# VH-VL binders against Transcription elongation factor GreA (greA), part 35

Target 1, 156 residues: Transcription elongation factor GreA (greA), of Dehalococcoides mccartyi (q3z8e7)
Amino acid sequence: MVEKIPMTASGYKKLEDELSTLKVKRIDVIEEMRLAAMDKDMRENAPYHAAKEQRGQIEGRIKEIEHELKYADVSEYTDTNTSKVNMGSTVKLRDPKNGECCTYTLVSPKEIEPLKGKISASSPIGKAVFNRNKGEQIEIEVPSGTLQYIIEDISF
Short names: E, the ipSAE of ESMFold2; O, the ipSAE of ESMFold2 at other seeds; V2, 0.75 times the mean of E and O plus 0.25 times the DockQ between their complexes.

## First folded at step 20 (VH-VL; framework fv_libivirumab)

Design o4 (from n5 with light chain L30Q; at its last look DockQ between E and O 0.50; V2 from the best seeds 0.64)
Fold by ESMFold2 at other seeds, look of step 20:
Structure o4 (fold): chain C 156 residues (1-156), chain A 119 residues (1-119), chain B 112 residues (1-112)
Amino acid sequence: as target 1 above (156 residues)
Amino acid sequence: QVQLVESGGGVVRPGRSLRLSCAASGFTFSNYAMNWVRQAPGKGLEWVAYIWYDGSKKYYRDSVKGRFTISRDDSKNTLYLQMNSLRTEDTAVYYCAREWRIFHAFDIWGLGTTVTVSS
Amino acid sequence: DIVMTQSPLSLSVTPGEPASISCRSSQSLQYSNGYNYLYWYLQKPGHSPQLLIYLGSYRASGVPDRFSGSGSGTEYTLKISRVEAEDVGVYYCMQALQHPYTFGQGTKLEIK
């Protein structure tokens, strides 16, 4: 069974739109490289080197999006799915050692902002909480150690 | 407003001690790892010491190990750096920085406190 | 220790033009959880450092979208699509994969 990347329908659409935009930009950048390569001094051809680097970024992002779309598992919030962490859920995690809480919302890849608490379902936190119930204990592994949390609350 | 304020710097001779303090406000201090980072005059940034959010793990750069001790008092929202056996090479501006447990980002830095070790 | 190598160490840029700074690490900065523990900081003249980019590619709060980070493994790039006067300062990359945390040497960005 193939592991899937959970996302909402709106998240999938945003990735498709970004992919389409990037493919158009790729065409433009390849043309910029072609035109710049007609210059006589390649050692100091800043436009050529800038376009080449931009193309690399575009190709890399395209590859990432194509992977995410290929393995996407599109799910939608429903009224009957209120008890488990899912796309669009906001989860409050309690550290059982000191009782302090932190809050994360599962969002599509385009909306990711980890320091604002917006994470993907495929992130370390997302994988740990997805499809879990209130009250469950989870572990998150980071370089500094293993973090233990209790799912204190789930909201939408 | 989230902020960090260092204090305790000064001018001392080699071999002396200083204790730096970093007062935290506007956030839940006990949720974060804390770091000291220093910058010698005209030089780049250099990490000095680290303490985990629960105080259970402490790490030091080699040049200060055995001489410096990092600690935290979560009831006072304060990070400390006890600096013993100070050397001229410890002369720097010392910054405290909070570190996110999962993301390890230093998103808030203090204004710095200056330590000068001079004969 | 993980050695962080920045290039260039100094950069003069005409306002409105792009800038690019690279950072190479002596070991991969990707952890088994999938994150790249690579960070970019800007220290403006007379100020303490401020976070620009974390985990290789995410912009910190309040950082303009003309700043972008990319890369993985051992090679990372910070780009400024259109440099403004307020971007002057020293840029540092840092790894937080393992202790001791280490910074690159810094890249001084100046306006021509």
Scores: ipSAE 0.685, ipTM 0.841, lowest interface PAE 1.4, mean pLDDT 89
Fold by ESMFold2, look of step 20:
Formats: C-alpha cells, structure tokens, sequence
Structure o4 (fold): chain C 156 residues (1-156), chain A 119 residues (1-119), chain B 112 residues (1-112)
C-alpha cells in the first residue's frame, strides 16, 4: 500500500511536463549509447560511459515522477470552501502579541522552500492551518516555544 | 539589503569589559530570534548566547554564564552583548546571526567583530 | 549538551569529483513537529559562515543543486555531487533542537 501524495494542479502539471521532457531525452541518450558502443570500440569509450550515467539518472527520475503522478492527490479550493485553507492557498498569519504578519503558501513537494514561505500540507504550519477559516487561532510548536497566530487572510 | 553589522570589538586586558553591538537593517528585527556565535583563531564555531524574538528568553553557553548578558533594543534594531570579566579564552571573532522563529535557521550572519583579550 | 561529531575532519578533492561529509548527533534531532533541527554552514576562506542546508535537507536561497542534505534522527550527510573551486572552505553541522546550540568540529574541504 502506498500513501497518496498531495499536490496542487500546478504541481501535477509541472511533473507531467518534466516527464515528457525526460522521455524525449531518454530516446536521445539510448541512441547515443548505441552509436558509441558500435563505432568507438578502440577508444576509452568515454561517450558511452557518459551516456550510460546520464541514462541512469534519467530513468531514475522518470520512475520517481511516474510514481508521484500515479499516487497524486490533487486539490484546489472550490467556491463552497473558499473561506478554508486548502492546497494552493496562501495564508497570512498575524502574531496577536505584536501585530506582525508572516505569509505561507501550501505547495507540492517539488516546490517546497520553507524560508520563502512555501510549505507542505504535512509541515507543522501546514497541519496547523489546513482546513481552517479566516479568523481562527492556531498554535505551532517549535523547540524554542509555542507560537500563536491568527489566520488574518486566505488567498488563492 | 538584509544585513547585520557588528561593532565594539577591540583589544583589552583580562578582567575588563566590552560591549558588542549588532546593527540590523533591511528586515523586521522584532520578528527574529538573535544569536551570538564566536570563533577563536584557527578554531571552529562556538555558539555563545541567544535571545528570543520578544526578549523573554535568554540562554548562554556555560563558560560565559554570569559574565555575558545578551539584550536587544527593537526600537534601534540593535542586538547587544555585554561582556564582563573577560578572559584570554574569550579571544575570538564574534558574529551575530538572525534566527527564524519556526525554522531556527541562521540565514543571515554579520561580518564579525574581533575581541582580543591579552596581557 | 548534544554532541555533534563530523567525519571526516579534512577532505582533499579533485575538481569535478564528489564529496560527502557525515554529521552524527548524540541524540535524535527530530522534534515532535516532524522537523529535523540540523543545519549545514559553509565558511569560505576569509568570510563569515553562510547557511547551506536547513532542517536537514532544504537548500538555502542561492545554493546550487549539486549540494544536498539527507538523514534523520542522529545521522546526517552533506553531499556535493561535483566539487568546484568555489566550494573550498570549512563545513559545519549545527543542531538547533535545544540550547546550548552546538556545532560539529568542522570539515575543511580543499582542492587537490
């Protein structure tokens, strides 16, 4: 049994595009290997070894993407739940102690960059905000303490 | 544009005091925890002191407890390290570093200020 | 205190070759929120430290993708897939799970 992989529709599309590109590149690399094995037997055959390494990298990434696409759980907000945080949402969190805000976007695994505010739904912030409404208070536990925020705004 | 600039280093004799400053610019200073990290000549990095974003929590390495005091003045965007009863072993370059509340990453470091404690 | 142990302490690498640095902690660096509070810094000669990897595996802004961090619990690895001249310096792992924060001893990377 394999767990579902949450991602946005945009993230799914990016994986599809990458897969298509890799499949074309795989065809080229396999032909390079065939030609190198046939015509350059008297040399070190550096072209063959380079192509073989490149093929291995391409095949590995293709298999990874095909797995991710097969088990993808694609989410977008709908009109019926536009007030709730979902995949692709951008949330503005306000610290009630000092009024300062920070902003996070729920993104697919390929797009995660926590210091740029791009987090997964399974991250501490993502779990705290997922399926919550504007105005709700959340808590995030970190080693240095418990942080309290209010969901000030949700955008999509 | 985001930067930290340390100052206040110098050459002093053992037992004397120095006050280090770290001026922050280009970001909301009050949103971050702050740290002092030092490096003795030819040696590795050593964490020295920590202050929470709201100033409510302060921590020190054992070798400086009771001698060093970390503080912050958010109205001046400045971090301080008051260093009393300096010892030869405190000789180092002192860096300030900002720390993210949730991620605890030290993503911005100052250029350092040199403290030399010798006879 | 959490002891951080790096291995090796020195590397001499031919340009274009891979490099790997290990960091072991005396206790797990995973917090109940799921994050691993482990960080990699690079200090280039004559410079202050710069963040390379945070939370065990995320690259900081501007860090090339030839750098990767992996591991969990007590065992962490920094890999450079193809070493370049700009990669010379001292690499430090650090834990930020509990105070006092602690660094590994450092790993000096040089070009052969």
Amino acid sequence: as target 1 above (156 residues)
Amino acid sequence: QVQLVESGGGVVRPGRSLRLSCAASGFTFSNYAMNWVRQAPGKGLEWVAYIWYDGSKKYYRDSVKGRFTISRDDSKNTLYLQMNSLRTEDTAVYYCAREWRIFHAFDIWGLGTTVTVSS
Amino acid sequence: DIVMTQSPLSLSVTPGEPASISCRSSQSLQYSNGYNYLYWYLQKPGHSPQLLIYLGSYRASGVPDRFSGSGSGTEYTLKISRVEAEDVGVYYCMQALQHPYTFGQGTKLEIK
Scores: ipSAE 0.700, ipTM 0.849, lowest interface PAE 1.3, mean pLDDT 89
ESMFold2 (binder alone), look of step 20: mean pLDDT 95; pTM 0.962

Design o5 (from n5 with light chain R59E; at its last look DockQ between E and O 0.49; V2 from the best seeds 0.64)
Fold by ESMFold2 at other seeds, look of step 20:
Structure o5 (fold): chain C 156 residues (1-156), chain A 119 residues (1-119), chain B 112 residues (1-112)
Amino acid sequence: as target 1 above (156 residues)
Amino acid sequence: QVQLVESGGGVVRPGRSLRLSCAASGFTFSNYAMNWVRQAPGKGLEWVAYIWYDGSKKYYRDSVKGRFTISRDDSKNTLYLQMNSLRTEDTAVYYCAREWRIFHAFDIWGLGTTVTVSS
Amino acid sequence: DIVMTQSPLSLSVTPGEPASISCRSSQSLLYSNGYNYLYWYLQKPGHSPQLLIYLGSYEASGVPDRFSGSGSGTEYTLKISRVEAEDVGVYYCMQALQHPYTFGQGTKLEIK
């Protein structure tokens, strides 16, 4: 018999939020490691090794939270009708000026294909939408100007 | 199914005018910036003009500024280039290309239309 | 204006061998949002240009996996791991960080 981990609905939610934050941070650190290795050919790269150590700490905490959530017994847990953008979310962004929409999915680094709407949480779009609710206005800076969108829909 | 088709090229004398059209299909035209890029015979690619997705921003290479006007008609899914006071140096194949608002990639190009300015 | 300088301007490659094309910009193409606004296009003989690589390193749809892009800031590289006959054409780098957008001179790839 597998032992369950009792927690409140509030405690479960806090773990979910921490997990979401750590998954974004993991993506950023992995990208930092990749960039550091590309800027320097030497394996004795101090920035690379610092990021590698940070990644180890993040991975460890993620595994612990995933275990706690998997075996959670939430006696006060209630259904939630709210949704927030997280890893794996698909967001529909509406341009309030012309009503036209575009759709993006937050994916892991190996699945990134920006022109197919698959972006990282660390991308300009990903940073703008992460942990946001339906109806919120976001702003994305690009060389040609600042773009405003409203999060019209979130799905998973 | 995503297509750009240019038209309106031809042979004209210096000082004359031409209007190029670029018909778009298979995508939401109003979501994209649009560009004209030209290529003189045997030469490389040269950016000519740009128009933002809502038409509010237009940019031109210096050599055509004041002579060329880029415009768009989103109701007809069509991009235009009005070329006035044409010079022999404007002789080229003219391509239209769509540009993504965030990624700035020219992922779809037309087949090109040829403009020849000859005395 | 941002000047884009390609090297080499001409390549002659035996089928199956690798090829590498460099592109240098007169200023950094890395924008504060984290993207490098650098693009690679291939123009095959008799055809319009086609996108190969965008934002420095992402492959466009339908591009064979033997193509890869790398680099940041002012130096970028397009690599073909094994050149095939269908890869013949002229390769252009382009910056879209600021207007006027500018292209490199082009690199003509031929089979020897």
Scores: ipSAE 0.672, ipTM 0.838, lowest interface PAE 1.5, mean pLDDT 88
Fold by ESMFold2, look of step 20:
Structure o5 (fold): chain C 156 residues (1-156), chain A 119 residues (1-119), chain B 112 residues (1-112)
Amino acid sequence: as target 1 above (156 residues)
Amino acid sequence: QVQLVESGGGVVRPGRSLRLSCAASGFTFSNYAMNWVRQAPGKGLEWVAYIWYDGSKKYYRDSVKGRFTISRDDSKNTLYLQMNSLRTEDTAVYYCAREWRIFHAFDIWGLGTTVTVSS
Amino acid sequence: DIVMTQSPLSLSVTPGEPASISCRSSQSLLYSNGYNYLYWYLQKPGHSPQLLIYLGSYEASGVPDRFSGSGSGTEYTLKISRVEAEDVGVYYCMQALQHPYTFGQGTKLEIK
């Protein structure tokens, strides 16, 4: 039921760095709350309430990052070449027999709408185009036969 | 704006022929497989014939094989069904429907044309 | 040929209540590419059929959220979470895995 989150190696490291920074910042904010509470009544203490709000935002972001890191799938992304089809790419596929084009965008499972061109990386189209370059020929197997397409364009 | 319009239905006696046409507009006809589906009075839907987007593959239900011929003319955006040796059992409303090549969905149907085979 | 069997063949529903229609195929409709080649159509009185659900579970454009499709292999279900008056008509399942394409017998939905 819980889906993996595709990300690049550099994206994963960025989240790790942000998490580390937030954990340090959390310690500072908790100390600010402690010091502010020693001076005044909690109901009228503006510094305390400001720190409490900051802590809530920091805790929320930490939980979000921990979830993303826990379910990260770095093997699905390559950070070294943005010219290849990847998550979030829009691909234009040309049928070499008649020159007609169709367009698909690789989206997360939540956004899948095949007749609107929004497909997953694990769909027949997604598997055929993932990690491919402009100009490559691909095949898509469907019950009615094998379809041949050329990747005409890749955009992000 | 995306539309399929059938024509060519009528009343004929058994053993005669009719040619149905399905005019397509508002989309690139040559990208789609096409189907004929019929519905006898008071009955359910029955698939009749299929043609691939490039015309290279044609399939028919057994009861019409050898009597019906599906064809397409992409220059006229038109699907055809030649119906020979008609039988009373062929009496139905005939629909054309476009089919997506990868998803096989019939997302657009015509309004239908009525064929009556009666003595 | 793949035989498609719907149940029930007739259904009478109070407005606002749910409805469920099942469709069984004589062989699996799951293809090796991962898609279930199963479709649901609604034919309203006096109209041509219209697509509701494709590939077992995806909703066609403009189909209300109260419609959902589920199932895999040989068993499929169309659900209407809250039936409305405009939902009356005959519902058909269809397989498009192999020729000849085949439909279920139809399920007539009526309002009580």
Scores: ipSAE 0.699, ipTM 0.843, lowest interface PAE 1.4, mean pLDDT 89
ESMFold2 (binder alone), look of step 20: mean pLDDT 94; pTM 0.962

Design o6 (from n5 with light chain A96S; at its last look DockQ between E and O 0.01; V2 from the best seeds 0.00; counts 0 for: pae O 17.8 > 2, placed apart)
Fold by ESMFold2, look of step 20:
Structure o6 (fold): chain C 156 residues (1-156), chain A 119 residues (1-119), chain B 112 residues (1-112)
Amino acid sequence: as target 1 above (156 residues)
Amino acid sequence: QVQLVESGGGVVRPGRSLRLSCAASGFTFSNYAMNWVRQAPGKGLEWVAYIWYDGSKKYYRDSVKGRFTISRDDSKNTLYLQMNSLRTEDTAVYYCAREWRIFHAFDIWGLGTTVTVSS
Amino acid sequence: DIVMTQSPLSLSVTPGEPASISCRSSQSLLYSNGYNYLYWYLQKPGHSPQLLIYLGSYRASGVPDRFSGSGSGTEYTLKISRVEAEDVGVYYCMQSLQHPYTFGQGTKLEIK
């Protein structure tokens, strides 16, 4: 059984829009392949091979999006869970050893940019903070060791 | 602006010492691990040494163990590499790079400082 | 030590055409926390290295969409969907799963 993929309503909509666009683009690329394959000189058919690669990328992305939409668990971040870390939350993590802070925002899969502080709920950081309150201590396991942080602040 | 600037390179004879410095600015230095990476003329990249964000862990490539010492001074936002008993094989451009604690990515590199060891 | 093996070591590509660089590691770079500790760097002629791809598949800030990273475990691929003149340089894969950190040999990409 595959567990649900948490995402925001805006994230879900974004995936739906991308899927619709890709399905149209797929039709165009299949036609481009058909036209290129009608070329009588088959010794070198760069247009066909380029279109074939593009189709593969489109088909792969469509499959990914269909999987994400199939197992999506859409949540709202404004309701009864505003006091705990949830989708859309921005958390400020304090290192108790030196008092320095870092911040992360829980976002949908399409929006993930770890070095910009945008992470999924299923990431190591996301799993550690999800559904927790200000003041709780969390641990994150990385190859260099166990990192300890305190949730200093939660905002939305 | 996030920046790393190396200094302290030069031309020395084998067996001598040099100390490289890497000045950090535009970010909270104490939140990052730091690395030295070198590149011999015409060759690829070679990791040299690592220091954890709090200074508690240091690692070296085997060829420099016992000769090189990495250190950091967080009050000066500066990373150091003390290079003793230099050999001709240590000739390279030396880069410092910051490393994220969770993601281990080297997202910011310095411009490099050149060390030449020759008789 | 984790050995990182790149192929090809040299690549000459017509502008607008795709390019693909592979990197194999002597052991899995997938850690128990779910991250692949695999990175791609580009060193343009006369410059220091710059991060392109981190954790196997995420693009660094400012890296064009034509660059993509894929793979898991011991095999990773960097793809450029349409090579441009500004893409010339040497591409390195790196692992930061364990010390000593290690780089691949580099792949020199040229325009023909």
Scores: ipSAE 0.586, ipTM 0.810, lowest interface PAE 1.8, mean pLDDT 88
Fold by ESMFold2 at other seeds, look of step 20:
Parts: sequence; structure tokens; C-alpha cells
Structure o6 (fold): chain C 156 residues (1-156), chain A 119 residues (1-119), chain B 112 residues (1-112)
Amino acid sequence: as target 1 above (156 residues)
Amino acid sequence: QVQLVESGGGVVRPGRSLRLSCAASGFTFSNYAMNWVRQAPGKGLEWVAYIWYDGSKKYYRDSVKGRFTISRDDSKNTLYLQMNSLRTEDTAVYYCAREWRIFHAFDIWGLGTTVTVSS
Amino acid sequence: DIVMTQSPLSLSVTPGEPASISCRSSQSLLYSNGYNYLYWYLQKPGHSPQLLIYLGSYRASGVPDRFSGSGSGTEYTLKISRVEAEDVGVYYCMQSLQHPYTFGQGTKLEIK
């Protein structure tokens, strides 16, 4: 019924730190509201309304963080280039039939430039190479059929 | 960007007057009480004057009562300190400070303006 | 007037060591709403004061966790768990429970 929320250990800690800060701030804002409400000589009562809006934002964010922490699925991801293809990797693919090589770099969606070999991890080539080791044979499905390549080299 | 900038300091002889200004920006000025705090050369902080957010309440330290007048113009986002009958002991850096109505903290301070009263 | 008394008035600390500054008020700063109207400010050399601790124990935004405030009533303490070079300056306690607002004498913190 409730889906897990993937995050890193550092992401989890950041949320915990933010939650602690917000809970302290909530105490201050709630007391500011109570004191403003007790001061009958407040003309426009603008401070009460400003604090009420701030409280709403704080309460909303606290609820979000508590939900994310409760259902967190914590895993550690390293951005270190290894023997496996990852975001930011540059891969050299060799056609085992003729030895021809092509080079691609996995980039974020805003940096995609297919004519320069900059492709997304979700593209047919990107999906086929993601999380694969140097030396592995991969298959890429295209309208003309299934293509076979060998990962010749991985760099960052 | 929340900012307080004081101006109007200078060198004057005893018995003269100065008017300090504190320009506020980046926040709703009319929501806050405002204060003047001074610091004599080599000395500690000394609260001088207070004005409520709507200007209805003003308080002064005893040594400046009757000589200094705090005021505010919310249409210009500006706090003022009119200093009359200046004395050598009024020599100090003058800071303006923003105060929350309920928590009474001075959370934002200006950079200060220097007043020197000497013969 | 509420008299605020700080101790010590100066201290010299080796980097990495803890520091503690006391502030005593001539009357209770604890208000009926449960808050202590006691504040700590740091004035770094050449700068205007900055708020460190409000209402006795709450850290202002951006203040490192190594700063902590404690106490209630008439006795308050600012602790720095591990002093760093950037902590150099003069520390002031202040009360804003009633006018006139009053500051302690200041505590000058220096690095040995």
C-alpha cells in the first residue's frame, strides 16, 4: 500500500537534521502565535497571521520529512567510477563482428546531445550498458533487430 | 536580503544635536519593534531607546531621557534617533536593531554609525 | 533596572578546548509563559553584534551546534564545546524581559 522512498545514507541524515531544526522552529512559532493572540492591543494582528502562515509551512514540511523517513529505503550509492558503467561514465563499445568502436557518455537529461554521443541512461544504448562491467557483451534492441556489442572500455 | 543601515553620525561639540537614521530593507518594517544600542570606545553594549511596532510605546535609558527622541516612519522604512544636548559620554558607535514583538530578540543589527562628542 | 553580571570578563582558550561563560541577573528572567528572556550575542573584532542564543537556550539560525545555552531564572551559561579560531570576540548576555533592556559587561574570548 505504501511505497518505499529510495535515498542515500547522506540524504537520510540531511532529512533528520532538517527535521530537528524544524521541530525547534515550530516550538518558537507556536509560542509566537500564542503570545500574539493574548495581546489584545494588537491592531492589525499582522504578526499573528504571519506566524500562522509560517507555522503552516513548517508543519507541512515536518509531515513530509516524517513520511519520507518512515518509509525510507536507504542504500548507499557512490559516484566513484569503477569497473561498472554509471552516470557520467564514458563507454567504448566494440562490434565483435567487425571491430568497429563507438563512444558514448551517459549524461543528465539537460545535457543530451546524441550526435556527440551524449545520451541518457534511459536510451536503448544507455539502458543496455548501465551497471555493466568492462568486457561484458550487451544487446541493444533497435527497429532493425538486436545488436551485439562488447564493452571495450569504461572511463569517467 | 534583510538589512539595516545607519547614517547621520559625525563629530560635534557638546550641547549640539544630531539625527541618526536607520534604513530598513528586505522585511516588513511595520511588524517589528526597533531599538538603538550604543557602544562607547573600548566599552560594552548599552541599550539606548526602544519604539514599538506601531510607534505607540517608546522607552529610553535614564541617561538620555529628555534629550533623545526615537521615532519611526513606516512609509519610508526608517527608524530615527534625534539626539539633542549631546554630551561627551554620548560618544559611541550607534547600532539599530530589529526586535521581534514576542520573542524580544535582536536578530538583525545594523553596521553602526559613529557619533563623537568632543570639545 | 535588572543588573546583568558576566563571569569571567575575559578568557584565553586553546583551540579545541571547551569554554563556559556565566551570566547572572538581579531578578528572574523567567516569564509566566515559560520562556527565559535571556540572549547571547557575539561581537567579532571589527563587526556589529550577532545573535547566538535566544530565550536562554535556542540557537539562532546558522549558529554552530558547538554553542549551547542553558540555565533558568537568574543564572545562565553559554558553553562552547570546542573553541575554534572564528569564535574570537566579545560575548554579551542581555535581558529583554523589561525596559530598560540591559547587557552584561561582556566576556572577551581570545585564542592562546
Scores: ipSAE 0.000, ipTM 0.475, lowest interface PAE 17.8, mean pLDDT 82
ESMFold2 (binder alone), look of step 20: mean pLDDT 94; pTM 0.961

